# VHH binders against Probable E3 ubiquitin-protein ligase HECTD4 (HECTD4), part 36

Target 1, 370 residues: Probable E3 ubiquitin-protein ligase HECTD4 (HECTD4), of Homo sapiens (Human) (q9y4d8r3627to3996)
Amino acid sequence: SGGDPTYAFNIRFTGEEVHGTSGSFRHFLWQVCKELQSSSLSLLLLCPSSAVNKNKGKYILTPSPITYGEEQLLHFLGQLLGIAIRADVPLPLDLLPSFWKTLVGEPLDPEQDLQEADILTYNYVKKFESINDETELEALCAEIASQHLATESPDSPNKPCCRFTYLTMTGEEVELCSRGRHILVAWENKDIYAAAIRSLRLRELQNVECVTAVRAGLGSIIPLQLLTMLSPLEMELRTCGLPYINLEFLKAHTMYQVGLMETDQHIEFFWGALEMFTQEELCKFIKFACNQERIPFTCPCKDGGPDTAHVPPYPMKIAPPDGTAGSPDSRYIRVETCMFMIKLPQYSSLEIMLEKLRCAIHYREDPLSG
Key: E = the ipSAE of ESMFold2; O = the ipSAE of OpenDDE; V2 = 0.75 times the mean of E and O plus 0.25 times the DockQ between their complexes.

## First folded at step 18 (VHH; framework vhh_8h63_2)

Design g4 (from v4 with G35S A60P; at its last look DockQ between E and O 0.23; V2 from the best seeds 0.00; counts 0 for: pae E 4.2 > 2, placed apart)
Fold by ESMFold2, look of step 18:
Structure g4 (fold): chain B 370 residues (1-370), chain A 119 residues (1-119)
Amino acid sequence: as target 1 above (370 residues)
Amino acid sequence: ELQLVESGGGLVQAGGSLTVSCAASGFTFSSYWMSWSRQAPGKERELVAGISTGGRTYYPDTVKGRFTISRDNAKNTLYLQMNSLKPEDTAMYYCAKGHYDIFTGPDYWGQGTQVTVSG
């Protein structure tokens, strides 16, 4: 009587028959994503801004002509994104916002996206755009020329200035226009030069060939036409989860069992201890508690509904330990990772809670000699 | 007590226009994507318009350029403006609340409103 008709695109995909451990599947995906981001594959490139600690550890699709084998790997990456959506298992991929924009078809912003991906090129371009007379141009070009001399290499691959050439993100010199190697930057063409460099970088970020391969793989699993309804952030969250552990979201999606309440003293100690954790420690906690490095951003279980709308691993469940004799402070935290359930002793203080939590996240297996 | 109540259906001559609306209650309207689907006799239900929480839209090619979905979050109301109607558009039109994941599809449907287009 509620009327729950089949969605117009009733899609079944690989992953509906999740193996009994599920944790092995999540670990497999972690290994695959680690390999896709490895330098040995050349598929993903650390964004140039990483060199100055901006967007550190964020990747882009390598902007170079691709072989058939690389095309197949990009297609596979697209399939993994689709599997992540359908199985609600977040992938540990660290991709720039520009990737997500291109994936969903949102136009790149020539200021923000360039700045986020390659701040050094952005600043270089801004220098040429901001000069107001030829004396300033001459000074800028002299400064750039002296930096080539300071490199002191007879065939330095980094010779970006004085002509209509520039280095690609992979380090290859290209002409910015026909016969650009023979065209000097001068007052009358400085704005054209700056615009050409912007255009080069934006085309590299747009990376139509590689994105097309990724979208083809994604489209084999989900209806690609629906991407027009997603923001880049929503797409990232639905495929990769929260790349940062958001304690507010986690707390909002936690259930307390067997008479426990959020206001119980040891529960307040628990959240207080997690608030003291670094992001690295929070990630270890999530791995300890549910064997995942990231947790999904969306979970309908708190919203209610006519049927169970559970999204793994949510909700996190906090329950008392199987109560028996002994001081709570002498007991260890136990977890049931498949259920995202934490059997939490009634520790007597924040200090003890913090100690026990840190012990749990650092020693996930039984101690051995050594 | 979730409710979706469609209205505005009726009989329209080919080439005409019609607006259907859907009054929503019992949930946080602004937090969910919404959609219109239609079902003609003997056909399976098909999505004809979708709108995200942020106003991003989807239309299949069969209605693109003729249909416009919109939402008024202050009034908890979803609209479908249908222009240049054809006899093939004759169907029962359903308002639907989306699942949190648009690829899972809607999780609640209204009772529908009939749209009939005469040639």
Scores: ipSAE 0.241, ipTM 0.714, lowest interface PAE 4.2, mean pLDDT 80
Fold by OpenDDE, look of step 18:
Structure g4 (fold): chain B 370 residues (1-370), chain A 119 residues (1-119)
Amino acid sequence: as target 1 above (370 residues)
Amino acid sequence: ELQLVESGGGLVQAGGSLTVSCAASGFTFSSYWMSWSRQAPGKERELVAGISTGGRTYYPDTVKGRFTISRDNAKNTLYLQMNSLKPEDTAMYYCAKGHYDIFTGPDYWGQGTQVTVSG
């Protein structure tokens, strides 16, 4: 809503089952997720490691403190997670493992989670931990001073020194201890300094206040006890689905209607075209076809369940187009997103199929506008 | 008619072991998530174990390492092996049918079997 840190609707669940059967609903969730990840709300931020191409595109919750409005949005995020789970609509969220760990109550790994979230800080801390003598410390401080606004030691104006301050993930310089701005990093306290930085970053990653808000929202939709039974990865996969499209899986979960067969020429062209698609294009295709970008991670069929019990939006359905007017090659692909149904003309070649599919995924009107 | 019939409950001493069973009928047992929950007097019913169709198991921390849920699809039977039992494990234990995962929750319950652990 245009940068307003509020949401215009209240989600009420009065014991009703939520199903992701509506294409519009799925699209709505998609839009909400995009908005929540937008810079206008500042709820999520790219992890620091992304700046150096590590975990690129991965987000973390913006470290506290949070306003009341932000808290409400975080609560809403929690509800959204819950809705996604219950409705089997994967959310297009790319959050670091640390988020999911904190969400399910698993402690962070002070090495791994730090390294994943902020490799620069991780390396910085490791440098201080690895020095063997005061000379090396001096050299390290000199190096740091050359890269950052070196504060001159009041006692040695010519010696670069570090102070017990560090930059938060949001770019604010904070004291690592009381009067840290006045405490120089020395050989005797370098380990304390390193530990303090690590602690700062871990606290930021834990983000207890924000996670509490998210959990509260989530808990309003699903029992929180269930979270304790899940690994972080399981939680992520259940909530966000797979980050890629498995074409074989898609094909295996496709139904053909009105006499169509997998062996039909234009159907072969269809799959041939999809095989030529990039993952990005495939995601766009899925979005086009069912209004979501990701597929669920789990399906009963994977565990030996009946084929009739596929997780939504599966199965994909391919059907003939409506009407018979005009040359097939002149017709456009249409979809019923609520049913994950593709109305596919009998295009005469792979090239035409490819063109029409690409056109469909790039030039589709907003499904909510139709 | 869908039925879940629990059995195997009883009195056991602290530190002891007990296995409860649930005989399922009236539905395709192998196709559904199954679970055990328990309810102690004055407390809410709580999930103590879940098992997927594929055999993936889920436990809360309170029973993890002590309880084992298993299923025999050929016999349409769900099991809960309980080891190192504690007085706090005293409860009515219920077998439940779910859907396909832990999040869908149970949609049908058995009558329960009483487990009492004496200190």
Scores: ipSAE 0.480, ipTM 0.793, lowest interface PAE 1.0, mean pLDDT 88
ESMFold2 (binder alone), look of step 18: mean pLDDT 85; pTM 0.859

Design g5 (from v4 with H99E; at its last look DockQ between E and O 0.01; V2 from the best seeds 0.00; counts 0 for: pae O 7.5 > 2, placed apart)
Fold by ESMFold2, look of step 18:
Structure g5 (fold): chain B 370 residues (1-370), chain A 119 residues (1-119)
Amino acid sequence: as target 1 above (370 residues)
Amino acid sequence: ELQLVESGGGLVQAGGSLTVSCAASGFTFSSYWMGWSRQAPGKERELVAGISTGGRTYYADTVKGRFTISRDNAKNTLYLQMNSLKPEDTAMYYCAKGEYDIFTGPDYWGQGTQVTVSG
């Protein structure tokens, strides 16, 4: 008569034996993640930088008081992150790095995290920090008034001024300090004003209550204490992107063009350099080398037999550069991404190899250059 | 063949310090998280310190602030500096190798080195 579907479903969500990657399970997770990112739930907010095409499509947890129902949904989001880890199935969530920092307990950077989340507020704060005298402050207030953000000074009714207020990320005007609606921004307090805005945004990004709910859900699936061993990027990759980059696997699934040997000195430099890379740098290397977000780092074959030959994008291929002109140390690394092929110059030292690899992955990773 | 060889254990007075080390071979040391587990007689083995490939650390509450884990990838060696030792720290200390995924616990241990802390 068939089993109890509620019982089977509960075992699937509460058991630590969540495993396997099937089309139906992956589709289910996709549907759930799509609904969680829906504006109708108000749990996630597109980061404000999206308005100026920075970090477009990236979300943060909505920084507002939460209802009990929203708290339960955030708890469920935490459980999904844990299930993604246990099942090794990436979630299609596009969350800003500040979320991952708060999830693993890493402090937010008042410069970088503000700039990534809300570049307009960052630039606004920087304008106040960069002025040198009261004349520049007056000019800045006039510029702000052209945007209809300033009020008139009670000392000079036709003179634009700013007060200790600012808009939250959800559009609510708030006081930056006690009685802030009655405090004018002046030369003597301009740095306090800038710091207060920065503090407001950082508190919104920290979002302690929402993050606590997510961490509670995650902790019901995995031991939270081990998160101190993860970087924010590693946590994002483990739940929503590439698994941890397995350099041993990559090396075992690399072929060398005729005339090259794995024992050649520059090949030793290549692997030595990659062994010095962080997981973030390794992720950038994979993207540079094959232009793919996720590639396998496990397979059913143990020794790279015939089954490995048909697992795209593998094998990685190391080849000599095109042409022979000039010094190897003057050349740049080139790739044929469709073939997962690295055209590697015979660099003369590990230091040069490391420099050239970092140059290649940084230049390729720059979102403004691509 | 994978090997973890611990050394540096011994008898130490309460309040004292001791450094244990672990020589690793048979695998790419830099690619795995490493840790120290301990087991006192009649107790379950517990992970007291861990260190990721990038040097991020974990400490059990009972040892935090007193123990320091470190790794030297060039020497394939893991260290545990134990300060302000207490009789409760008496245990066999095992070098532990993890997988690349920290959410899978250690999958290999050495033979261990005994640390005994007298009152």
Scores: ipSAE 0.332, ipTM 0.765, lowest interface PAE 3.0, mean pLDDT 81
Fold by OpenDDE, look of step 18:
Structure g5 (fold): chain B 370 residues (1-370), chain A 119 residues (1-119)
Amino acid sequence: as target 1 above (370 residues)
Amino acid sequence: ELQLVESGGGLVQAGGSLTVSCAASGFTFSSYWMGWSRQAPGKERELVAGISTGGRTYYADTVKGRFTISRDNAKNTLYLQMNSLKPEDTAMYYCAKGEYDIFTGPDYWGQGTQVTVSG
């Protein structure tokens, strides 16, 4: 990342309408998001809490100084968020609530956001805040020293002590104040120590520099004033949708074509098969069918809007396969991703349906070529 | 309409200081790289300083250590603080807008403000 920025292309949508109706486009966005989340770019990292199975799979922006190239990528991330909003294409991003708060300009909760992002640090801080006397402090320090490379007090080589240093989220030990490495945590300053750690972590979560870049990118696509109108959750939902597939919702937003009916046996097998799928499989199915890993979880129709006003890529369409040659059971499922259309053979059993669907979602690596 | 309006130019003695400003309008200022270019008589226009959307600064070698570029996104204003000015700094100074970085070049220029450094 220390080299020249590798910017493959510039996105310029100013004054242009962005539509998410193209399967290829949706797939492209998906791939880009995956690349941005890759370890090679180090733009995102799993939140520390994930190490102890809290908020597992949730990412934060890497709280480290960024290179020019990284800044450009973050800007690009912002643009992607904007595109997601404009094109109604949910991005497969799992970002911690603190990110969305910062993005929309909402202050972080020093307790909740800390706890969510880094429960270990949260608990660590709470330990120091909860001690009642010097003896307890000594005991706590002893415990900490036993877990970490015991820093011996120069004045008391046998007394474990903490210093005004702490690890960043990236694993770097930093001073919490000027000459913090030389300042011991004592009863008189323990609260300052705890507060300093909290402040450090919150600053990391705020990540003003990185968020600024993201916001800049976002602002190049949509008016930033829009952010002031959205809650963090709303922003997340509009950009990333829900991380799971609601089959009921999907079914409700499915159209049957060319005389097919929901009550047709093979259609029942189809839905039966999907009901047997894991969320991972469902996500793969959606990707297979429309080149999105995620789909909208709400629609204007819920609020009394017309069926014609479904949000893209809805409705899903189920149609018969092209051609009539051969046994239905020998045929493969085909899709038109741009239309969110599934060409579904009349498979003779649920088992066959299940097999064919699983085959479709696991073995077709390129939805554009299949 | 996109506008970049420079101000603050003038005559200054060698070794003196001057700050030029650029008022931007007609676009989302915070979303774009901004910079300063200058053009001396008989010379090509050259990038002097740039500032990214994230606030990273870039300087030509000829002005590094002497000039400081900054931006106020709330005011849609770009600044160039010029210290230790030299006669060779005499030029028309242009506010520049760029999409992403200084390496791709600016896509829009202001009308410029004249800076003259007397020896």
Scores: ipSAE 0.017, ipTM 0.280, lowest interface PAE 7.5, mean pLDDT 86
ESMFold2 (binder alone), look of step 18: mean pLDDT 86; pTM 0.865

Design g6 (from v4 with S52T; at its last look DockQ between E and O 0.26; V2 from the best seeds 0.00; counts 0 for: pae E 5.4 > 2)
Fold by ESMFold2, look of step 18:
Structure g6 (fold): chain B 370 residues (1-370), chain A 119 residues (1-119)
Amino acid sequence: as target 1 above (370 residues)
Amino acid sequence: ELQLVESGGGLVQAGGSLTVSCAASGFTFSSYWMGWSRQAPGKERELVAGITTGGRTYYADTVKGRFTISRDNAKNTLYLQMNSLKPEDTAMYYCAKGHYDIFTGPDYWGQGTQVTVSG
């Protein structure tokens, strides 16, 4: 409070003396995390997509040159992530998936990560990538000019440009190439223009300087080399305390009833659909299937017992529906939650399986459901 | 009964290559990260390579670029390809099954297979 707050915390974390009652300690961490995410510190930036209600409330590391003080705060953030892992105390940090990818060293996806972070720039780039002739380019440039004249300020990321410039995520206009302020976008260079904007955003999300500082702080608490074995989601779960559904474990602890086999086509569709689910969707699926929010991912069978000796709610059971009437594709998934049993129609495609599963988990999670 | 059976060890000249393998049984192999630990005489057991269910890997600095871990879930088999072997790689190599918590490390080891590098 009176001095450099990171210096005071650094001394305590370096000595590893942080310990307290669960309520008081968690409130302290909540307050620290809230301050780290505050607009008065320029350390974290709300992702640009949040301005259009996408990934609302999600932050990224501010993509700008950092001061020594900001570097120390990022180092401190890394230490907090390590403390969360060691103490099993979740941090209330709301960071975009791209942060977790860069933290564990996973490459960013130029489509998904751009779209999640800055949907307006993603859409802008897609417009240039999708045009097929000069007439479409001229129409697009006219549309951009019209939008600039009508509503957009000069500071907007959507500011019309006929030149090789763009706004950074912090609002600075930068040249996309040497003398970009003097180079007009034309048919012959439109793909280079689109690629340059995409590259700018990906460099901002990679944010090597800031991520290096965070990783340095994390490495002072845990063995950093083990991050290569964690997915971005697993890292988020270990620091934020969100439940994690181990799909491979679930699949291994599933029984198939009444002559069903794992190799049956609709069973393959079932697992294929679950592989496409987010962890939030998987958690909803577990609640739908056995009416529990969390299930174990260990059991006596992993300690040398028979595979048939499971802890509740395991095993999950997949069975045919009661009777076979009409088209399987017209039926809905039924469960017997006290048995962890899914009565699964023989759906004809992955798309139908996805639709039916998403319907089932959505209506069980609706407050008005049941 | 959980069982890890290593094979493929032997005597190899420095600079040579060797593949060790591990047949796993008594647990759902595809549900656990797996690894290779080694122990030289008079030294502590060291995790030298790890691989998750999703294929993410870990390598100790002493073996990076020379060793490759892989798994075949259809055969319940774990592999370690060791290239550019050095006399310092001489050790008993153990197949290791991981805890569900990766930061806890391995929780079970096989009997081991001896790798001896002359040179």
Scores: ipSAE 0.116, ipTM 0.643, lowest interface PAE 5.4, mean pLDDT 80
Fold by OpenDDE, look of step 18:
Structure g6 (fold): chain B 370 residues (1-370), chain A 119 residues (1-119)
Amino acid sequence: as target 1 above (370 residues)
Amino acid sequence: ELQLVESGGGLVQAGGSLTVSCAASGFTFSSYWMGWSRQAPGKERELVAGITTGGRTYYADTVKGRFTISRDNAKNTLYLQMNSLKPEDTAMYYCAKGHYDIFTGPDYWGQGTQVTVSG
């Protein structure tokens, strides 16, 4: 309704140890992330490349002046990142590498990051950079004019021309220089024009104001100087975990309770069923089981070190169901999300297991209400 | 058994240089964050430098520009090159092992090597 988004609460974890051991807490973080990515807040937007199936589903920070409310939300986002890191609760965020670069203070690559974020603009710039003569420029301008509402040169109404303007990522036409609307792209200034567009996009990707807010929030949780130790990719993985579920990894980090064994028939059905799941279904399963969609990208145990403790929420635990009443096949799968524990009935077939699992992941009650 | 064995400490004059080393064993060295901590008499132990598995480094402000941390994964050895040493750098220097990143902090230390800087 045109109002600034409200910041409902302050997170104060300074000096406190944060653990992601509560399923409800993990779910809360998930919900918050979902809301932050909501179009209603306009804090994040799909990268332009997503429109042409490049980096589909990847977001960037909205490159626009921010209100005080937005700044607070960005600060909050930063805090969430920090919490995720400290609590080992991966956030379901899909942000472009450029975001993580800027977050850790690594400079953007004017070619790679541009291409990743906005392939159309990248190609557009490359076209201007690759022309060899004025005739080619004219042809290019003609092509552009045919695709876009041709701005006719006031001096040559029949000659398609470009002007020193370009669209921001938010769709606003801006001047690339002072009085750019009145400056035509010509052979003599085409390189300046291309460079100006590149610069515009890079500034948008850098998004200094928004990143500063995010970093401020992050800094309230984690010393910012430590960020310099992480590559952008490491930061992403540490914060968001893997974007997919590795079943082998999961299986390797599964414990069986109360006498259950990996070789038990219904356990075999369980893993067989998961092997049949899509990544989406697997993510839903993880969400069902531990209230998060992402998992950590690594575990100390994998590295052969002396650390025997698994990174949360691992290990997954499979246990028998509570009670013995009724046929196993009539029972539902239950979970203790805080423990990443699955109470699994001894279903009599893979088919039944599959059905029950699918039912569980699609029709479960809200963990916060149930 | 996990072991961190520091060496190279000694007495050095102010403005001098010294390199301390840490031989690591009992774990996959290349997979862990490593660092150096120091403890001066009457002071708390402080992290002075860290290095990730990827080779990214961190330095405390007090040593930045003077100290260089490095690692040789093939030799399972951590190094700290200390230049322009000051009397305030006098401390027991401990090799530190962390997890896969700095955010978890060090969780294991060696026995330490004494560095004394005379004024």
Scores: ipSAE 0.036, ipTM 0.495, lowest interface PAE 2.8, mean pLDDT 86
ESMFold2 (binder alone), look of step 18: mean pLDDT 87; pTM 0.876

